VH-VL binders against B box and SPRY domain-containing protein (Bspry). Designs and how they scored, part 26

Target 1, 197 residues: B box and SPRY domain-containing protein (Bspry), of Mus musculus (Mouse) (q80yw5r259to455)
Amino acid sequence: SPLLTQLWAASVLGSLSGVEEVLIDERTVSPLLHLSEDRRTLTFIAKKSKVCSDEPERFDHWPNALAATAFQTGLHAWIVNVKHSCAYKVGVASDQLPRKGSGNDCRLGHNAFSWVFSRYDQEFCFSHNGYHEPLPLLRCPAQLGMLLDLQAGELVFYEPASGTVLHIHRASFPQVLFPVFAVADQLISIVRGPLAT
Short names: E, the ipSAE of ESMFold2; O, the ipSAE of OpenDDE; V2, 0.75 times the mean of E and O plus 0.25 times the DockQ between their complexes.

## First folded at step 24 (VH-VL; framework fv_tezepelumab)

Design u2 (from s2 with heavy chain L100I; at its last look DockQ between E and O 0.90; V2 from the best seeds 0.84)
Fold by ESMFold2, look of step 24:
Structure u2 (fold): chain C 197 residues (1-197), chain A 121 residues (1-121), chain B 108 residues (1-108)
Amino acid sequence: as target 1 above (197 residues)
Amino acid sequence: QMQLVESGGGVVQPGRSLRLSCAASGFTFSDYYMHWVRQAPGKGLEWVAWISYSGSNKYYADSVKGRFTITRDNSKNTLNLQMNSLRAEDTAVYYCARDIYDFWTVAFDIWGQGTMVTVSS
Amino acid sequence: SYVLTQPPSVSVAPGQTARITCGGNNIGSKYVYWYQQKPGQAPVLVVYDDSDRPSWIPERFSGSNSGNTATLTISRGEAGDEADYYCQVWDRSSYHVVFGGGTKLTVL
């Protein structure tokens, strides 16, 4: 049930002190993005830099980035401050997500390698494999929480301030998943956990 | 073969309404933002409107705002333009176009061949 | 709103290089896209992201963009290049697409 799912999410939130730190992998950051020194804030740059470090892991067309730590088993949680952006995607991606090219294989939510909650102005969706499921949010979240339960095969999106579950996706996930991000307006920031200082 | 085919153009009197359709084939229609672009006879291209994946975002040129409504039906691979309160200045060839980006920029890689709308009394 | 300015026409001798300009305030901070339109036909994308080409567009089409001017360059101009050419940008402040007025290229 939706109420039992919300209680389960609240129980997992109470255990957030035990989750690993999520930081952006600098090697993956698109030339459309600037990464802060603490590796938590992605800022959208409206036009690609003409000079970028050549990295095999770097997205070169879409404004994407991956976290440094892969998830292979168990329960994982992280929170993204999204209050300053009207255009972003957050979720998880397979290690098989291609990095190069203008095709949909690198475009988050448009392929089998990525599962994302997206906002573009007033359109909120959960997107995977080219299916864009509208989410009927009444207001824009300031923070977006993600819970990944690889044992249960669930990805949960919730609002930390209210405890409201925004979406649950159930799937048979690949063995290796990374937190994944895209920004097309202003900035988003990974929130430090209660014990991360 | 990826294709966009417009239909529904014709001759109408000022103040009347007309509905344009654009049929898409050969690609996953729901993956793309879609636009209408028009071209008055002997004139340049003028952007009219765009619509996001699900239709939650709709944006219009100032000249058509409040009179035109862009919609899409992803189950039928169809883009539509409802044109109300038509004026002589709306006379143009209307193209539908596929946007290969989302929000931060726009480029049109596929265009239809257009449908002519003539508004005259 | 944002405005793009193109010359109404440009002429080039066969085999020579044509340059079509697109003026706009700080256009160098935006991506510019170029479309070719032959009479009675729909536009075709020839340059994207300022200077990139779709794989089916000949390498003699190229683009540049800096300051207040973007330029479409067509080297070794030929009769088949005669068309109207439009520049286009995205205006993030209005979420509108903006086209230039178009330039008729004539190969004389």
Scores: ipSAE 0.752, ipTM 0.877, lowest interface PAE 1.5, mean pLDDT 90
Fold by OpenDDE, look of step 24:
Structure u2 (fold): chain C 197 residues (1-197), chain A 121 residues (1-121), chain B 108 residues (1-108)
Amino acid sequence: as target 1 above (197 residues)
Amino acid sequence: QMQLVESGGGVVQPGRSLRLSCAASGFTFSDYYMHWVRQAPGKGLEWVAWISYSGSNKYYADSVKGRFTITRDNSKNTLNLQMNSLRAEDTAVYYCARDIYDFWTVAFDIWGQGTMVTVSS
Amino acid sequence: SYVLTQPPSVSVAPGQTARITCGGNNIGSKYVYWYQQKPGQAPVLVVYDDSDRPSWIPERFSGSNSGNTATLTISRGEAGDEADYYCQVWDRSSYHVVFGGGTKLTVL
């Protein structure tokens, strides 16, 4: 029922009022990433920076970052501009996601605490808890939209320009979720809510 | 215990084909990119190919591109290397190796013991 | 194609420090990995991310990387350290893995 999923996405977007602005939490940003002054753009820097502070919230190995705002109830939507990157992960993560270490515990999509849409060159996948579902996309999205319905327990990835639903994941999500990001090529940037439509 | 075991090596004539297999155990195979690396007798290590989680991404060294095909079956925890149009210079021990990264770099923490491929007339 | 250059051989007396270099154009901008290979055995990762060490590798093994040269340092060299050592990088532009030519370490 592709049409039903499209209508659902449209209805969810239409029902959203006063969508909070998503900004990156600087304290979480990996030393492999540079964060822009406006806290919206993550740039991959290939080598770990020595100038970053050592906060307990900071990822120290993988090129990850979390949003500053947590989602606990209701409907949420945000958009990421990914047109410049051939290697990224975007989605949501629980506050239980470990920050320190090189293991799969901190590797997005390889643990029980993260749900991500991933691109690496021509490969697109949805990843959660070590399960990697291939997504046979016809073209690379320039922007990626996420819809999170915590009441319904649904995470939707869609292409904002066309409204095409790329993937729907249903799960019993934990109470506290953060938008999560990883980039290992060029940059990705969060699009302002009002400017995204 | 985490382990990789190669098989399928042998002696073949030039122009023939051979299929290598690598059996993985002790870890979640589908969570890792996998590689083939070879070593000619008395020579250094040479990277051959890598494959992503689902197999959607495959890359090859120029020396084998067009002749070798890397595949994987996650349901069977197996990595394969189909080698066609074999040449004398393909003679080597072939290792399968696990990649501990998936985005920003590549490194190998687990290796098999290798399987010997000899191409000779 | 990206190329890594290693000396073919390095000799060290027991108890002395061995240094094996790996040269590459702007290699300091890449992470370098080092492998030890003894005769008839598969390679073993001894240094990753330039200078990090697996927990099962002795502290005598260390790595550094800057400019155009990465270096594997083996302090207090032992007979058991005699092996071939390979440096390795990831070439992002081609998506290829690149190995150095290898260095034979002899402990005299």
Scores: ipSAE 0.893, ipTM 0.941, lowest interface PAE 0.6, mean pLDDT 94
ESMFold2 (binder alone), look of step 24: mean pLDDT 93; pTM 0.955

Design u3 (from s2 with heavy chain D102E; at its last look DockQ between E and O 0.84; V2 from the best seeds 0.80)
Fold by OpenDDE, look of step 24:
Structure u3 (fold): chain C 197 residues (1-197), chain A 121 residues (1-121), chain B 108 residues (1-108)
Amino acid sequence: as target 1 above (197 residues)
Amino acid sequence: QMQLVESGGGVVQPGRSLRLSCAASGFTFSDYYMHWVRQAPGKGLEWVAWISYSGSNKYYADSVKGRFTITRDNSKNTLNLQMNSLRAEDTAVYYCARDLYEFWTVAFDIWGQGTMVTVSS
Amino acid sequence: SYVLTQPPSVSVAPGQTARITCGGNNIGSKYVYWYQQKPGQAPVLVVYDDSDRPSWIPERFSGSNSGNTATLTISRGEAGDEADYYCQVWDRSSYHVVFGGGTKLTVL
């Protein structure tokens, strides 16, 4: 039931307290991305930067980045401002996600280690392990909220302004998950949960 | 081995329709954007259309927009090109090609051998 | 629409270096890709991301891109290098793929 889904999302949001701040791990940021000083904004750059350090944690091909904070238990929520981008992926990834290479192993949604909501122009999809489920959205969301219930094994994508649930994914998630991001057009920014509305 | 094989080419009169097909093997077809590229006899390469992995996004060259339709069936590992209202200038070898990238750029790492389409009265 | 310009033909003696240019407005801000096509065959990717090379392509093939010009360089030219070469970019504004007009390389 859509109503039950909405109520569930509302209840989860209401039960959230003391949610840690989500910041980008600068060591993971692809050379195709620029990270803001406050570690919240990822900006796509058309050509790979030559000034990026070569950390083993750094994505070297796809325009990906991971959050610095790992989730291991409980309920988690974060919001991403995506109003400026027509090409992005947001969701979660396990610590098993490979970082180096041009293969699908590092490509978000095309491996077993990532679960992402994707936009490319007017196309919206949920992607995991090479399965791509089209999401027939009526309009482009300006912000995307993620709710992760590790106990229940649920990942929810919703529109914060309306509370509309866009997609629910149920799975047995691994022990350690990170918020994950990709952007291939303009920029996306993480918004503080309490300050998002 | 990764492979693309085009079929469906032939000789048709102007105004008629033709459907091309491309069979993919040796890789996970659904994980890649796919393209059609054509080449008129003795001429250069011309991009025709591309389709996203889910099939929800489609883009066309201005020269074929409104007349050609690109589709895919991931369950059958096939890419198709429905060509309507064919013109003499549509005469070309048609290649299907795999996109090496997603979202921020495009390149073709795998090509078929092509199928010839001739439009003549 | 975005346009790529290539010379129609380039000639080089065996053992010499061939350079094929691809002109485009601010092409240095895009990644350029190069394809080799021999008669009766499909194109083959020889350079990607301006200057990277597939492992099965000889190191004699190299690429560069800056300003308004990308260049494919073929050192120590061989008879087997005789082919048509095409540059290619992706145009974000239209979501279209753009090819150059192609360059016929002749090894004299």
Scores: ipSAE 0.884, ipTM 0.937, lowest interface PAE 0.6, mean pLDDT 94
Fold by ESMFold2, look of step 24:
Structure u3 (fold): chain C 197 residues (1-197), chain A 121 residues (1-121), chain B 108 residues (1-108)
Amino acid sequence: as target 1 above (197 residues)
Amino acid sequence: QMQLVESGGGVVQPGRSLRLSCAASGFTFSDYYMHWVRQAPGKGLEWVAWISYSGSNKYYADSVKGRFTITRDNSKNTLNLQMNSLRAEDTAVYYCARDLYEFWTVAFDIWGQGTMVTVSS
Amino acid sequence: SYVLTQPPSVSVAPGQTARITCGGNNIGSKYVYWYQQKPGQAPVLVVYDDSDRPSWIPERFSGSNSGNTATLTISRGEAGDEADYYCQVWDRSSYHVVFGGGTKLTVL
């Protein structure tokens, strides 16, 4: 039920043990992005950097990056500070997400390999496989929380400050998922979890 | 074959209204931001308006702001431009154009053939 | 509002290289796009992201962008290259698209 989903989200929000350390995989970072030394902040640099290495895992057209952290079973939660950006995507992707080219196969939310909450100015969507569901948010969140239950097949987006559930997506997810990000304005930062060293 | 086809152009008197339509085929319309671009006879290209995926973002050139409204219907693969309070300087061929990107830059990879709007004073 | 400036016309002899400029304040910080428009036709994209070319556009078309000037270069000019050429940028401060005034290329 909707009320049981709200109680579940509130229970996870009240536990710091459920918020885990997520770090960006520097091998995946698009040349449109700069990655901070602590591997938590992605900054949009507007034009492709010519000095980025040509790694097989690197996105070369869209301003994407993956986390190094893989989720295979169980319950997972992580938080992204988005207060400085008016243009971003955050969510999960399978390892099958292609990295190269200008096509939709590498464009987050426009393929079967990625599931993302997106903001572009005042347009908020949840996107997967080319289906873009508008989300009627009245205010821009400063932080986005994600809760992933791989057993139940649920991905929840919430606002940590208020505990408000912004969107719930139910699906049969692939066995292995990674947090995924895109930035097209300023920066976003992964909030440090209690499992960090 | 990817295609954009404009319709609804014609000859009207100043102060009247017209509604332009653009029918999209051969690609997933809802995946793209869409634009209107116009060209007065013998003149250069002038951007008119753009609209995001759902229509939550709409932006207009200063010359048409407050008079023109861009809309889209993703269920019908249709882009529209409602043009009110038309003026002689609105006389142009109006093109529908597909935006290759989203938000941080703009490139038009697919254009329609255009529809002519003539405003006679 | 951001302004792009193009020469009104450029002439080139057949087989020679044409260069069409697009001036703008700090245009090197923006991606520049180029369109070719032949009489009675819609524009077509010939260069994107400053210097990249769609796969269907001949290698004779190339672009560069630095400082206050972007340049479309058409090597080995042909009669079929006669057209109007427009540069275009995105202005992130206004969320507007800006075109240059256009350049008529004549191959004599």
Scores: ipSAE 0.678, ipTM 0.856, lowest interface PAE 1.7, mean pLDDT 90
ESMFold2 (binder alone), look of step 24: mean pLDDT 93; pTM 0.952

## First folded at step 25 (VH-VL; framework fv_tezepelumab)

Design v1 (from s2 with heavy chain T105E; at its last look DockQ between E and O 0.83; V2 from the best seeds 0.81)
Fold by ESMFold2, look of step 25:
Structure v1 (fold): chain C 197 residues (1-197), chain A 121 residues (1-121), chain B 108 residues (1-108)
Amino acid sequence: as target 1 above (197 residues)
Amino acid sequence: QMQLVESGGGVVQPGRSLRLSCAASGFTFSDYYMHWVRQAPGKGLEWVAWISYSGSNKYYADSVKGRFTITRDNSKNTLNLQMNSLRAEDTAVYYCARDLYDFWEVAFDIWGQGTMVTVSS
Amino acid sequence: SYVLTQPPSVSVAPGQTARITCGGNNIGSKYVYWYQQKPGQAPVLVVYDDSDRPSWIPERFSGSNSGNTATLTISRGEAGDEADYYCQVWDRSSYHVVFGGGTKLTVL
């Protein structure tokens, strides 16, 4: 139910200390993107850069990137600041996600290896395997929170400021998942988690 | 085999309406943004409108804005164009086209054969 | 409001190289797409992302884009290349698609 979902979200995500430190893996970053020095901000640069290395892990066509941290068990949470972008995808991808080519195998939400919350201008969707479920958001969120419960097989998208659950997806996830990102307008930034000190 | 088939063209008088349909087969229709592109006899291609997955994004060329409405029905694999207040300048072959990209570029990798709309007194 | 300009026609002798231009203000900052249209047929994508080709398009079709001009180059022109050719861009600021006026290629 809505009330139980709100109580669960508030209880699990009660402080910033529960939000993990997620950093982008620079080896995966598309030539359409620039990665900040702190590994948290992806900026869309519109035309492919000639200076990017051709690492085997790098997405070479779609404007994608993966986080360095893999999730295999348990409960994980991270937050992305999306205030400045009208074109992005955020979610999780399997370690089997192909990196090369212009086909749907590397296109987030259009294959069996990726599960994403997507925005383009006024359209919001949850996308997986070529199915795009429209999400009737009344306004653009400034931040998106993700909660992944691998035991329950549950991926939750929520708005941290209000605690509002935007979407819940239930599936039998593969063994290894990475946070995954795409940007096609301005920038998105991973919100810093607590320091390991 | 991937295919787009337009229908609903015909001869109509100025000020009247027509509804065009485009039937998609051989691919997951709901996975693609869709466009209408027209071509007047002996003239070049002119983009008309596009629609996102759910229809939350709809955009129109200035020449048709306010008169034409693009819609889609993903359950029936159809793209539609409602054309109101037709003018002689709207006389063209109308193509539906599949957009290969989402959110960052546009390229048309599949086109229908077109349906002819003639607006004449 | 963004405008693409193409010459109305280009002629080339068989076996020679044809060049079809597409002019636009700062078009080099955009990706350009090229379509071939033969009489009575729908357009076919021949070049995408300025210079890439679908796998079924011969290597003698190539593209370039810099400054205010994109160019489609067809080397070793053949009678089968006779068609109308259109350039196209995506205008991110308006969310509109823009085509050039088209160029009729004749192989004499």
Scores: ipSAE 0.720, ipTM 0.867, lowest interface PAE 1.4, mean pLDDT 90
Fold by OpenDDE, look of step 25:
Structure v1 (fold): chain C 197 residues (1-197), chain A 121 residues (1-121), chain B 108 residues (1-108)
Amino acid sequence: as target 1 above (197 residues)
Amino acid sequence: QMQLVESGGGVVQPGRSLRLSCAASGFTFSDYYMHWVRQAPGKGLEWVAWISYSGSNKYYADSVKGRFTITRDNSKNTLNLQMNSLRAEDTAVYYCARDLYDFWEVAFDIWGQGTMVTVSS
Amino acid sequence: SYVLTQPPSVSVAPGQTARITCGGNNIGSKYVYWYQQKPGQAPVLVVYDDSDRPSWIPERFSGSNSGNTATLTISRGEAGDEADYYCQVWDRSSYHVVFGGGTKLTVL
C-alpha cells in the first residue's frame, strides 16, 4: 500500500533525531570529480584533473567518492539531490572497497563491497556483487533518500518527496560502511541533515 | 580466455530480415555494456548500437535506427542484433564488442572475429 | 553529428616514427581511443584515454590529444605495424560512438 509505505517512511524519518552530517572525504575523490568547498557537491569532469593529489585512499579510475563518515551501528539516513544528473550511483560501501584500478573490484555495484542505486538515463538499477536488478521507476527522482539499519541489516532507497520506497536490500553488512557516490553527468549534492526532513 | 563469437551472418535480399548473435565467454557478461560495430568491405568502422548491462538502455546509429534492434540474454551470455528492412548499404562484417567503461566513457577492449552480412538482389 | 577526420594514408620507413592524426572540433576535451586493425582481423585497442596503453601493447605506441587534434605516435616503426588505424570518441550528448575514417599505415 502506498499509504503504508509513506507512513513507514514518515515514521522512520520522524524517529531520526540528530542525523549525522554526511560530508565527502576529499582524499577519496576521483580525478574525474570536483568536490565543492563545503564537501557536499560532486561535479563530473569529462577528463581527469591533472591537479589531483596522490593519496592511497583516492579512486584513480572510476568517478567514485566516499563520505568521511563511517557507520558502524544504528540507523542512519541521508539524502542526495540528483535532479541535475542523468548518470550516478549512490549507496554504501565497506572500508574494504579497493580504491586503485580499473577493474570491477573498484566499480560500484560490481563487487561484494558496495551496494548502490544506479541511474543511467532512463535506466534504474540496484547493483551489488555484479547482480543488477532493474527498478521500473515511473519517473526520475529529484532526490534520493537512503536509510541504513545496520542492526536489522537493511538498506532502503526511497524518494523523499513522496515517501515512496524504491528498493529494499537486506543483507549481513560488514562492521563499517560509508556512504558512496559516483557521478558521470553534471553533479549530485548531499542534502544537509537538518534540512533533509 | 575472454572471447566473443559472432554468428548468423549470410546472404539476404533487400527488404528481408536477419538475426545476428554473439556468444560471450571468459568473463561476467552481465557486468558489461555491449556494442555492435560494422565494417563495409574496404571501408572503415561504423558504430551500430549499444546496450546497457540490464538491457534497459539502447542506442542506435541514425543509419539503422527503426530497423535494427539490439538485445541481450544474460542468462545465456548472448548479445543479439535483429536486422529488419535490410538494405544494400547494410552489407558489412558485423562485430560485437565489449565496453571498457561504465556510463562515463565508451571504448572497446574485446572484439569478436565478426560475421559477414551481404545484402544483394 | 560529431565528426572525426583522419588522413587516408601515412607512410614511414622502418625505424622511423609514424604519426597519425585525428581531427575533431575541440577533441582535446574528449578522450580519444585508438585501434589497430590488420587485414582479415578484428580491431585491437592500442591506446585509451588519449595516452594510456594496454600492458600488452608495446611502449612504441603512444597517444596525445589537445585542441582539435589527437595523435597516435608509433616510434621505431616495424613491418608488423602496417595496418589500418582508427580513432574513436564517445559523444555524450547523443550517446553515440564515433569513429574516424581510418588511416592506412605503410611501412616502406
Scores: ipSAE 0.893, ipTM 0.941, lowest interface PAE 0.6, mean pLDDT 94
ESMFold2 (binder alone), look of step 25: mean pLDDT 94; pTM 0.960

Design v2 (from s2 with heavy chain Y53W, light chain R53K; at its last look DockQ between E and O 0.68; V2 from the best seeds 0.74)
Fold by OpenDDE, look of step 25:
Structure v2 (fold): chain C 197 residues (1-197), chain A 121 residues (1-121), chain B 108 residues (1-108)
Amino acid sequence: as target 1 above (197 residues)
Amino acid sequence: QMQLVESGGGVVQPGRSLRLSCAASGFTFSDYYMHWVRQAPGKGLEWVAWISWSGSNKYYADSVKGRFTITRDNSKNTLNLQMNSLRAEDTAVYYCARDLYDFWTVAFDIWGQGTMVTVSS
Amino acid sequence: SYVLTQPPSVSVAPGQTARITCGGNNIGSKYVYWYQQKPGQAPVLVVYDDSDKPSWIPERFSGSNSGNTATLTISRGEAGDEADYYCQVWDRSSYHVVFGGGTKLTVL
């Protein structure tokens, strides 16, 4: 029931002490992205950076980045400000997500290791393992909230301003998940959690 | 082997309609944005349209906007181009092409052999 | 609309380096791709900015861009390199794909 889903989201949000602090792992940041000093903002670069180091953890083709925070158990919530970007992917990925290469194995939503909400202009969809479910949104979200319940096996995308649930995905998630990001227009920024203030 | 094969070309009079098809094989068709590109005889390449993997997003060149419609059927691995109100200047070889990238740019790594469309009175 | 400008023709002697230019406003800030097309054939991608370069692209082919000019460089030109070459960009503001007018490369 959509209503039950909304009530669940509301209850989960109400039970949370706050939005979780999520920072980007600078070692994973694609050469197509610039990471802010506070490790919260990813900016798309029109040309690949030539100064990025070649860590094995770094994405080298797709404009991807992983959070430094690993989720293994419990309930997690984070918010991304996406108001400035018309092209992005946000969600979660397992630690098995490959980092190197131009194939679909590293392409978010096109492999078994990532679950993402994506925007490209007016197109919104949920993507996992090459399956792309269109999401008929009435308006572009300025912010996207994610709720991950590893115990229940649920990933929820919602609009924080309205509390509207945009999509719910249920799955048997792997042991370790990371917030994952991609941006191909302007920038996206992780909203600071209360503990980081 | 990854392959695109166009069909549906022919000779038509101005104002008539024609439907082109492109059959994809050797890759997961639904994972890729697809494009149509055309080339008039003895002329350069001209981009026509692109369609997202789900078909929900479409863009057209100004020269064909309002007259052409790009569609896809992922269950059949087919890309289509409905061409209405055809003009003499639409005469060209029409290529379907696969987009190599996702969101951040566009390039074509796989092309069909093309199908010829001739619009003449 | 965004426009790419190429010279209609370029000539090079065998073994020499050919350079084909592609002009565009602030093209130095764009990803530029190049295609080779031989008579009666479909275009073939020969230059793109990927870390994993496909095996079908010869090492002799390279691309650079800065300011308002992109350049395709073909080192050690061979007779087999004689073809039409097209530069291409994606215009983010209009979501349109833009091709240059094409350059005919002749190997003398």
Scores: ipSAE 0.769, ipTM 0.898, lowest interface PAE 0.8, mean pLDDT 92
Fold by ESMFold2, look of step 25:
Structure v2 (fold): chain C 197 residues (1-197), chain A 121 residues (1-121), chain B 108 residues (1-108)
Amino acid sequence: as target 1 above (197 residues)
Amino acid sequence: QMQLVESGGGVVQPGRSLRLSCAASGFTFSDYYMHWVRQAPGKGLEWVAWISWSGSNKYYADSVKGRFTITRDNSKNTLNLQMNSLRAEDTAVYYCARDLYDFWTVAFDIWGQGTMVTVSS
Amino acid sequence: SYVLTQPPSVSVAPGQTARITCGGNNIGSKYVYWYQQKPGQAPVLVVYDDSDKPSWIPERFSGSNSGNTATLTISRGEAGDEADYYCQVWDRSSYHVVFGGGTKLTVL
């Protein structure tokens, strides 16, 4: 839309005031992941690490993590540096997303509780509820921007460096959404927000 | 009940082509990477190829690269293997198998019963 | 290409413990999967993620993996355990699946 295009231009130029401080909720982090001290970087570990204490919120099978920040209304934006990973998912999930088990209910994009942009080698998809829409990207993005408009029911994925819209998903979202992540190669990092170019 | 059923095997001469099909039922086919695995008579298991959810990633064992093509049709819940320029060494039972994971590892939790391909003069 | 090595055969008396090895360079850094194959049948997954089991697999089956060797252990071996056993890994450097050569378990 013309409005969406204007928001993208503003975000690329760093003038949007709605960019959130997004931090990973350490209680949710899978034992396949290491979380940095600043709670912004998730690093894939080849095999599950030992966990000192169990958490009901922790993913125990899939390499997932949630952000601590919840979105209930309004317009939200955040950026993830994906330069170093060829295997990841980023997007949003409801608080109903189950945490335990090897089933599809905990597997991002394979259930009604999660909406993700994914990359696995050369396959880029938008996934929700078991529908995996291929995205024909010409090159691998270094950063992924997300824009969530809960009133309009839009989730937008874009590349901040070029301003390119990668995908727009329109839906009636549930009441509470969290940024959600999966990493299966190297690392991804949440960016504090856009800086002047 | 979750099931994979292979078909299309038979006896063919070297240099000819054959197309295998695998019909999936009882699970959401599009959620899973799919593989072909073969077993020559009296021999062990040999991985042949895999294909990602949309088909954007396709990988082949060196022994079949350039001759075999893996495809899928998610609307029909089918996995296919087009086998061109067949050799005697391709004689095997061909299994289709469901991949339990997303890329970072692989396990086969569901197998078909296989279809026999015999390549002989 | 990555290679897995298994002994061609292992024999055990009924009621004894069978150990089937799977050798690979730094295999302890990979998850190992084990399949059982009875004559004329498709393989069946018996151990995943080194040591986890599907709920229908008897507790007598266990797996371990460290260094250059993964091991499938079948305690209190039964005639019904006679089968070929394959180890398998994912090689992330090539995106290929690798099987061991297989081990025929005989319970005499």
Scores: ipSAE 0.755, ipTM 0.875, lowest interface PAE 1.4, mean pLDDT 90
ESMFold2 (binder alone), look of step 25: mean pLDDT 91; pTM 0.938

